# Designs tried in a protein design chat: VHH binders against c4kar8. Part 67

Target 1, 263 residues: c4kar8
Amino acid sequence: MAELSTPSPASPAPLDGGRGDELEKFTLRGARQILQLLQDLITHRGLITAHTGGGHSFMTAVLKVDEERGRVVLDPSPDPQANRRALAAPRLTCVTQLDGIRIQFPLVGLGEGQDKGRPALFAPLPAEMLRLQRREFYRLQVPLAHELSCLLKAEDLARKPVEVSARVIDIGAGGVAVVVPTGAAEFVIGGTLPACRLALPDGEPIELDLEVRNLNRQTQRNGTEQLRVGLRFAALPRAADTRIQRYIFKTERALNAKARGGL

## First folded at step 23 (VHH)

Design kq2
Fold by OpenDDE, fold request of step 24:
Structure kq2 (fold): chain B 263 residues (1-263), chain A 127 residues (1-127)
Amino acid sequence: as target 1 above (263 residues)
Amino acid sequence: EVQLVESGGGLVQPGGSLRLSCAASGFTFSYYAMAWYRQAPGKGRELVAVITSGGSTSYADSVKGRFTISRDNAKNTLYLQMNSLRPEDTAVYYCARVEVWYVDRRSGTTTYEFDYWGQGTLVTVSS
């Protein structure tokens, strides 16, 4: 009985600096906005997952916000080891949800202490808070049966033009993630791949420009290495956007229907 | 109502010893860090000693090795044993409840905030 190693909850990928421009519109940097959002978390008793790095996390909550002193107070873990890790970490990545919106914020300079006779963790107010509306960042996991593909026009290591047929593994309104064989092409983060072709099941391929946003090497269970490439739609015609949205919606409905036992 | 009542102050000769007591009431004493601070005539308030709920202690450099802060949770009482008293130790000594303390990792310092204190007890060290 091979213990299915439950995939360790993937540490929230560091907000890769390359997603910076797209995330900027969702990033709160104003002191008043940050304070208000933290107060909202208190009011709603929002549970927060605090990531300490190395795949470790603990559950916490914001207990208090002190505007005058510029600090936030967190509930410590009942696990002393988790608290030690938190205090040793150079940065906490806090993740929570409020009203269906994912909220993420960093805390640095965490210190131990006590508030009104209760042990607590103290940190300076976060410099920024990210509010992600699910709809904008939702990525549909593409069913294998759909066989979505994207023809990538890229260059090899010798800067020779190559075309790579990549399997699409997830799709959203803003882009796709694809998998390619390792060494099939050279990808540069921030680079543009012009005149690529996205194949959807519902019609002719969509011609579009793609921007490389992230690269992740993955080892499959069979030991084969693949490169996961995150791609942003750089220029998407309105008609193409509509088709992509329709595909996502239709697929989601079908998946939900299956999950409900309707097929 | 939270109350802190200091006692044990008085006149003592240089090199002498004195033990201050602070009777606490109106709250769960064992949960709170407690502190002694003092104010000499014409001078500002000086934190003298702190004891956490766990019994960890901290002292001002001016009293280190001479003063000992302790607590008896069963009696809801804070103590300050003062040995080798000096004229410069002359002050009104206050017992205080620590509302908040935390270690600031940026500065490496511990910050203390107090919400209640007593009326104080006068300690005079003179020949």
Scores: ipSAE 0.815, ipTM 0.924, lowest interface PAE 0.5, mean pLDDT 89
Fold by OpenDDE, fold request of step 24:
Structure kq2 (fold): chain B 263 residues (1-263), chain A 127 residues (1-127)
Amino acid sequence: as target 1 above (263 residues)
Amino acid sequence: EVQLVESGGGLVQPGGSLRLSCAASGFTFSYYAMAWYRQAPGKGRELVAVITSGGSTSYADSVKGRFTISRDNAKNTLYLQMNSLRPEDTAVYYCARVEVWYVDRRSGTTTYEFDYWGQGTLVTVSS
């Protein structure tokens, strides 16, 4: 009887620090806003996935928010081991959804305790909460087998026009993240790359304008340095948007089917 | 209605022993942590001892090694055994229900919040 190792739920990709500016628009830092959102989670009895690191998570809920004491009370896991991991973790990453909006927030300083005779977990109020509208911020991790590429029309250090074929690593309704060799081109945050070509598996490349939103230098496992470029779709034609959405949807379905053991 | 009734206080000589009791009613006693506080004349309230629902205990440094907090869940009763009593132990002793307790990792301390108190029982340690 082969123990079907349930695939460990993919650890939510660390919010790559390079999405800093766009994420800032969706990051709540106001005490009142945070309290309200936490209260909304209580009201809606929203289930929260709390990630403890190392691919481990448990289900919880916000039971209470104490504004005066600046604390949040969480429902402990029925699994004592999960609670031990949670208490040992320097940080919890809490993920939930409310009204189709993904909510993510960190909790630090988790402690065990009791509230009105019931075991509970206690933490200080989060310093920030991220509200991501699914449509705008969802990024599909592109399967390596799809070999999506984007031909970037950029400039080198000498401002000479160069074309760089970049691998697409993630795609969403609002843009793509690509990787390029270091030094292949010069990118300026806020700069526009006109008449780029996004290659999808379903047909001819899509011509589109791209805006550089973030730049992150990454070192590969092999020691090679590459540049991750976050690109926003600038003035995407409706037909192109439809194709991109179709690709995302089709790919997600395929990935989900595979994860469910679908041949 | 939640009720806490302390008993067992009295006059005792230095070095003597006394056992306080607190009868609890109106709630599921076994689910709650319980505590003893004391208030000496002209002084503030001092937490003396706490016992969790699981039986873990904590004591003030002033009473550590001399006092023992215990509970009988079947009798809904909290106890404080006081040995080697000193004049400084003279106070009104209060039984309290812990509404909330939690370990604050930032400070490394356990915080206790109380919602119900008894009327207290006077302990006088005098020669």
Scores: ipSAE 0.809, ipTM 0.922, lowest interface PAE 0.5, mean pLDDT 89
Fold by ESMFold2, fold request of step 24:
Structure kq2 (fold): chain B 263 residues (1-263), chain A 127 residues (1-127)
Amino acid sequence: as target 1 above (263 residues)
Amino acid sequence: EVQLVESGGGLVQPGGSLRLSCAASGFTFSYYAMAWYRQAPGKGRELVAVITSGGSTSYADSVKGRFTISRDNAKNTLYLQMNSLRPEDTAVYYCARVEVWYVDRRSGTTTYEFDYWGQGTLVTVSS
């Protein structure tokens, strides 16, 4: 039976703007760091997906960086419409991957021109670049068999304290998504749930402060109503972070091993 | 090996005309934007006119309507037709190859960067 192949080289869609404060710790703003990372993209011939908005994008590459003049030079698209969209866009969001590292950066002020007789696109150096290892953007879909749970310390409809055991449906470096029965508690976007407990298979539950980021109502196929609650880890201790990353790594490795062994 | 050789300069009366030529060799002429710039004695350089590989032109305000830049890609030659000459046009005129040009969004204008130029040809406008 044929073995599974490595996924496509194309870069994934840009990370959404609603996670900007969570991503700040992975954002490079030093000029030296930015220049080095751009040079690495040039050296490795990194293929970049440039997003122009409205669901449009095109493939490009960084051809050169001019430190003295503070600019980058990009390869134009062979599609004239893609180039026109890029030049009209207020910003270009560039996404690529280099040796398993996700890289994302904005370019503003894109202008058309030529470099040594060849068409090119020019922009000032980006003011920031996002550099993420896989675990820093990855969300593990928790296997149902693990029955992973998080004890939420919330308030009921009458504003009385209540503890709700919520099933964890996904988990990443920045937070969890859980489901609870509708009406089990009242949640407010931006609200903080202090001293919640995340139960991982190894060791005692982790005590965490959580912030409510989103709420979505779900009606299951059997008619059961649930609320999906997106929760951000607030002030996560390093020991807790280590345990969470270990769980994600171990579970992902186990899931990948199962995928290799079967039809 | 890139060579740019200007010719056609000389002494002319105010209101007269001259045509400058620049013979280009050592590169694929049709790929490059080309320019004329001038330098009056004791003054800084002034960009006079630019023509892109596709034939689009731009001019300094001081010469617009009087000067015409053109090119003949088959002959690898750049031209500057100068009409209605004034004493302030007196300068050494240089042919230049544009290495880089682009719309510079920081300045709001198009920038030009040159990598080769000739020895120049003197134009003197006097009565």
Scores: ipSAE 0.607, ipTM 0.838, lowest interface PAE 0.9, mean pLDDT 86
Fold by ESMFold2, last read:
Structure kq2 (fold): chain B 263 residues (1-263), chain A 127 residues (1-127)
Amino acid sequence: as target 1 above (263 residues)
Amino acid sequence: EVQLVESGGGLVQPGGSLRLSCAASGFTFSYYAMAWYRQAPGKGRELVAVITSGGSTSYADSVKGRFTISRDNAKNTLYLQMNSLRPEDTAVYYCARVEVWYVDRRSGTTTYEFDYWGQGTLVTVSS
């Protein structure tokens, strides 16, 4: 419900932990790579959203990185409550963008202190950093007027084959989110739905193998219950990837033109 | 140029008292945590006491209850009041500026790192 009824979040949310294996190829684990990326954030004065859990976050920046001591120094929040939450959190999830590249990294062991006479937050260097191009993390919210659908080849609750036409609510380079009526089919996280068909406006439907990544029950304002199903594309042919990217680009451009014309 | 100039050292009998001063210049004194170190002959430096910009203090176990660190931000001066002096307190005492301090969550202790030190003032405690 929240994902269907609201605009995109004002600040970037951390990537879903259930997508960790598909994100591994974008994960930096080398100490030199991590130091270089942190230094780039410092040089470009990148603003970072630090997530402390419970829907709370604050804005920060990497002030410096100390290779010899193996630590990073962050700017504290002017809000003392945000600092207390950050220091109490077992993990701080930092999210930022630099030149259209999304960067995400965890900090553990955050401690309070002072650097050169100024309050600061200290942590060991992160063990990993995600670095994603826009197309790798962007999700287009599909306009209702497009009526994008995906034919799912699944099983019902009695384990009989069933085809379910599901409305696509968002789409990105790595997959789609769809909605179906509760009980229309059985979905298992990690399960594969072979030979599904994604209908885009510009040609024949695309045949795809899909993997179920997440499930969420939603209640609409009228009381109707539905399932939101997060689906990952299996190895996507280049032509299919191009069609999906073209759809996203055209739709985003059209939405941007409408926003400018409405102003 | 950052300068730290200690004074107030001298010869004192056991059980006596001394007050050390450290005149600071070349930086905004009130922003920094400050510390006293000491070095006995043939020994490495021992951290004696630290005072943060907010006035929080910490002490080595060897001096706790006998020494008091304080600061006067209007005079840019750091002090160490040393009472109940023992022969083991004989050392050169150094004023130091804390470049970095933080609570190290791995160890649960506070780490202090220093960037400037004075030339020291000698305290001799002997009968």
Scores: ipSAE 0.589, ipTM 0.836, lowest interface PAE 1.0, mean pLDDT 86

Design ni5
Fold by ESMFold2, fold request of step 24:
Formats: structure tokens, C-alpha cells, sequence
Structure ni5 (fold): chain B 263 residues (1-263), chain A 124 residues (1-124)
């Protein structure tokens, strides 16, 4: 029972790059490639989730790239606490998607300042960016009009069973991300939620077991905070999988057709 | 000022048991899901177990399920890990944490609130 060996001290904050070996083929390190990708995010006004640690993230966007100074300019949050967390973090992990390609990059050395008289956040250009162009990584951003929902079976703070109707914000081959009101239920990463129901527009809701893969207190562009829960599909029947994939494909094509039509 | 302090590690024979504790201060302990992680030499961090705020739901890595039990005492601001039937593969520095990075992110998120860890060494 007694401690018989000197424990190794903990290393500094874990800023690891995930599965470096497997990801090398998706890693962009060329200055021109990085600048072009950042410019594409600016042009399309891509929303970026910036993870600041402590289970917190905030929504932002790249406003511009300053090639002369070698830095990127980010939109600050209207919530001062979100900005303070971002400035205190040793690095941000930024996640977004552009034209069906998942994009992830670190920002180190974030600072605050002014851009043309307006508050802004600045960071050196990232030394690398991941451009994960594979079908398995794709997440459809669910149109608000579809009102896609997932009924979660969880527990409240008193350990009482509760059903939470959560809005689905994105969906992919392997899972969904949902938003829930703060305090509506308890979740833990790695936990399973049995017998949840995913409502797709066509047909009956799909009953499925879900696993919690991530939890984020996410500060929105308007400064409000919501709990974002990432959920993996467990043991999907083939018919359910096919139906989900068909929904994703059809919706993506419909959204692309509307964008080209200019309506 | 969040503080997480682990204890209870040590040297133990294969098949033996240890109970780890994590004393929490500087935040409302009962408002957070809590986690145990571990790091073996030369390897990245590994998620071991998690528990909801009330303790009503627990989760375990497949490698420890059935052998390890996570629990918490919110009145004492303490998180526990009971480890039974220990194997040499369980040798690692064990940490408690107030958050955990996404299982699905390719670049790991910064983790802000970890403890120093307590060493567990399992001999044959």
C-alpha cells in the first residue's frame, strides 16, 4: 500500500499532435499552402472552433493574413472571458471544415491588439495545418430548417432519468454533434447513452446507442455559451447506416445546388 | 486556482490491488465530470475512466473494464480509482483530470486541469 518508487513528474501541458505517423500525409507545412488555405477560409467566411483548454471553446473566424508580419488575425469573442481563456492558453486547437475537407491547425503565441481600430486577436502563422480529405472525416452542417434532433436518454444532477431533445448541428458517417442546454443532463466522455433516437426527415426515428466522444462549453459568436456534445454511433444496423449516408449525400447535393442557383 | 493532487500509487505484485485518490480544490468539484488517465514511459496519455458529476454514470477503457472502479465523494472533494487484478501493462503515471480532449480530434486539444500524477508499478 505504501508508495515504493519516486513518481515521475508530470510533463508540461500536453500539446501532442495526435497520431503523427498516420497524419503526415495530410499535413501541410509549406508556407504557400498554408497561406492559400487560410485565404480560402477568409474568402468563404469559414467558422472556426478554437479550443482553449479546460473544456472550453469559442467560435471565431480568420479576418485576414498579414504576410509581412507572418501572422493571422482572428475575430475576438464578444465574451471577455472567452478572449481571456484564449489569450491564456499555451496553444489553441482550431477545427473547421471547408468544401467537405476537415481542417485542423494549432495557433501558438496568441496576442491581442487592434486591427483598423477594432479589437482583434493575432497569432503567428501556424507551422502546419491538417487538411483531412477523406470521406470518413466529413461532417454535414445540418440546415436549421431541417430541425434535426436526437432524443438523448441521460440522467440529471439528482441521478433521475431524463430525456433531452438535442438539436443536431452536424452529422457524419460515424456520429453526430448536438447542443444541449447547460445543466439539462450529465455527460462524461467515454460514457454510453443507450436507446437514443435520431430523427431524420424521412421515415421513423432511428433507435441507436451513442457514445460521448467530446464535451465542449462553446462560446458562440453572440457571446452565449452552450454545451456541445459529440456522439459516436455504436453498432448501427446496415439499413440505418445506409439511411444516414443517403440523408447526408442528398442534403449536401441540395445545398450545393442552391448555392450555385444564387437563391 | 484549480488543484488536483493524486496519491496512493506504489509498487505492487501482478494480481494485486491499489486504490488511488485525487484531492480536488479551488473549484466546485460536484459540478464537473472527472477522469483518470495514465501515461506509460515513451507513450502518449491514455484515457482510463470517467465519472459524471453525481457519480451516476461511469465509463472505462476496454483494457481496464471489470478490473478498475472509478468513484467520487463530493462531500470530501475526492475522486478515487480502485484497481484490482493489476497487470504489468498497467504500469504508468496515473493522473486525474477535470476535462478530457475529444476522442476524435486529430490534433489533441490543450488540457488545462491535470494533476501531477502518482506512479503505479506492477511487477511480475
Amino acid sequence: as target 1 above (263 residues)
Amino acid sequence: DVQLVESGGGLVQAGGSLRLSCAASGFTFSSYAMYWGRQAPGKGREWVSGITQSGGTTAYASSVKGRFTISRDNAKNTLYLQMNNLKPEDTALYYCAREWPSFDEYLAEYMQHWGQGTQVTVSS
Scores: ipSAE 0.804, ipTM 0.930, lowest interface PAE 0.7, mean pLDDT 87
Fold by OpenDDE, fold request of step 24:
Structure ni5 (fold): chain B 263 residues (1-263), chain A 124 residues (1-124)
Amino acid sequence: as target 1 above (263 residues)
Amino acid sequence: DVQLVESGGGLVQAGGSLRLSCAASGFTFSSYAMYWGRQAPGKGREWVSGITQSGGTTAYASSVKGRFTISRDNAKNTLYLQMNNLKPEDTALYYCAREWPSFDEYLAEYMQHWGQGTQVTVSS
């Protein structure tokens, strides 16, 4: 029985190192490929985080690909301010996932208008799309029903220690993304959050140290602003890693079974 | 418009010290975490340090930890970087930033709010 050495998930890149050269192999530039991927996003009703710069984003979706006009149609934010930021931005960076694979693409030349009598955002088709098909970039979208949470140990604006229960929105081998109320605590990229607790459905919470990797103020579809925090597992015990991997695997299997009509 | 203006760079001998300043305008400075980055000749931009809005939490790259100290004065809209025990490998253009792009997420949008930089040269 050959022990399938599960390749150790590649450690996330340090904050002080760039990955620019490695991105080329994950970059799609073919018009047909881009169109297909956008269509797939529509088909799967994938929610997209649209980054407008300045640490701000809003939730959107691709509504339509207009091949005749060479444009993509996006759902506008319910927040007029978010839309203004988007329209003022020289570039909109769209981030989403399909089948656990992170997808990222830039939109430039954003405009607003009407599509079938409804407000919409328009942009020319992206010239390129990133499809990060690597295990280290894989993030499982946590089903809402699982109610995963992470107790964050941080400081508030008054520099007082606080504990914040944050909803986990995605999880991977290397970390989690969480959502916290705006103003609940202060975070800084590169900062360490010691002795946090990740709650999984299968047992006791996992105590672990977390490192802040990204911060984004996100306007939700309901118009509420929240802070999305990307966190890396700074020190993960082997047993915890196994539990996390098991959870991911089990959840993926269940989701796939459901998608195939098996549940 | 967001403006960040770095100053305090210069030529210094190895083992010497410098203090960089970054004057911020065009946004509510106290509402944002702030960062220092640097770019050495022929290399990409690298993260150096970060500080929370209140200044309560700081973070440092392993290469500068114990030598550099980030601080801020929100009343003056100014970010600082005290650099001690400087090394030749610290030679770079140093940038102040309101946002830092995640290298994990490849969010280039965050690179829009950087200053022009201040040159630090450390001689052997």
Scores: ipSAE 0.768, ipTM 0.932, lowest interface PAE 0.5, mean pLDDT 87
Fold by OpenDDE, fold request of step 24:
Structure ni5 (fold): chain B 263 residues (1-263), chain A 124 residues (1-124)
Amino acid sequence: as target 1 above (263 residues)
Amino acid sequence: DVQLVESGGGLVQAGGSLRLSCAASGFTFSSYAMYWGRQAPGKGREWVSGITQSGGTTAYASSVKGRFTISRDNAKNTLYLQMNNLKPEDTALYYCAREWPSFDEYLAEYMQHWGQGTQVTVSS
């Protein structure tokens, strides 16, 4: 009877894996700080992208912080397969934004159960949370009403050139994140998309080259799967940069005014 | 279980060539973009190349562009890296990967499916 040595579950990579010492100043490890930040996420109803590995993620939210039990409660995906992936994953990488600041934290030991008679995911409180309070990492969540789009020039699965109109979901000084229908085009990290067109509300589309920086198959809250593509501005003319910055600034101001009850 | 097994590494002289192979199993190979990375002694993992699932689009690091060629055979579930005009600075452990960590240096979520690597040593 050959003892099948159960492969020791590979210890999940720490949050600081590959980041180096420079990120320590942005890492929260205090219990109170972590609890406060999680509570802030609840208060602001921040949507969280939970990465399960394998290029897959689903949209979730922190529903509750159970301090007594030392656990966080997450909203499960409407997709059972996404939940299975989450439960099977040695680690979830949760990514979100609060006030334009990127927040990232790991969850380990995910389980499923019921919270107040509703299905929920449970995990121990994160040991650390990364709060990237740097301008270069700022990404504005684009209001749905603005309907920003980016025309991507890519190839489909048949290697045929295609133009895909992708919705822009966030924008920053360095790039955009877009969503495309699954199977609409092929992408590869590190790939270049030349002569794309970013549509802003204030005028003619901006022509620019884009570089694919990340790919993620994302299950939305409505159960629909889409491909999220993170794109870097490979070459951005100064005039275009100015327009993008102006848009971001104006939109932020409007959102803040609305949040304060001014609109 | 996802398995990636690299082969084809070895010792070569500067200016020489190698062809690496990566045998994939445990998943639908043709449904994923694939990547090569490398790690030199004392350095972090470096992205080398990527290829779309159909093989229609390829990408390369500036350091290897024009010298390396990534390709794939979906019928054989195999990824390849042709390396020409090798340089001492190309000395590294070369990895095949189904996912690549985001080039966002703060997101390390895709470091899950890498092979054991194959050693490439380029002598001067």
Scores: ipSAE 0.767, ipTM 0.931, lowest interface PAE 0.5, mean pLDDT 87
Fold by ESMFold2, fold request of step 24:
Structure ni5 (fold): chain B 263 residues (1-263), chain A 124 residues (1-124)
Amino acid sequence: as target 1 above (263 residues)
Amino acid sequence: DVQLVESGGGLVQAGGSLRLSCAASGFTFSSYAMYWGRQAPGKGREWVSGITQSGGTTAYASSVKGRFTISRDNAKNTLYLQMNNLKPEDTALYYCAREWPSFDEYLAEYMQHWGQGTQVTVSS
């Protein structure tokens, strides 16, 4: 007779990262290292995406670290529903980038309360954090002024072809993240969008196939909700890869020059 | 209360076929993309297939492409997975879900809406 293992009916399915032993080299578990990294996020006022499950996330920030109580303090959303989802989740998956390094960490046991008379969310310090220091994880945050866009070829709810002009919010060697109008088209994780067009400033748009890697309804710091779609470049020709790398490099140089000139 | 109930699993010989069903209730089924996942003993969960709200776009893991077919009947609030040419490595608990975590996150997102699953066992 086969041995069967089923999850408990009362337990929601835990998310697993699918990570192997090779991920261990990016994992921080020392209390001192974790405290310092969280303090660095506070100092740089790093914006954090907190995934609450059910295809939802909200933008937040670490406001402080309370070493004496062993907890981190997060900025609550102005949208009460986002806060309710966060408090109901058995864990949050927090994602951010600091100094070009992608940071990920879980928060378990989130609670609500007040900090200096202002509403706040609290959680115990995470037992581990990932610092994913590899070029493959780097994502350039696209300045809004660039108005970088990607034309997506998808289908609407009636199965009719539609073209959706989506704003690119970040771009890396392997893909882009875009924001699309709610209800403009249907998407499914794992699906491909053939013959999309990525508009770069230095020439004609790049025609390429995109694969949907993630979908989340993301609540912004002002409480509004947007659909964020993570897209991987499929079968990227060498010339297109070169143009993308050139855009990233040029934009980084321009942003660095502005940062120095602003001082 | 969102409820997803899988059925149609069982013991089958290699090369055989099964059709899984997922009965959905407690939400507007036609408003959501749907997914099949599986979990073999001692392994993490694996994305198998996905389908858009209207059924217009489907997607498959490379390990099952050409052998499995996802479909949905929005009038019956039911998701299906036709599995042909089954192999021993397809042995797993199969479940349907209303969401799926990012493919690219190393720390997995919490998955809220999924069923308890139906066991598929493929003997050689």
Scores: ipSAE 0.792, ipTM 0.931, lowest interface PAE 0.7, mean pLDDT 86

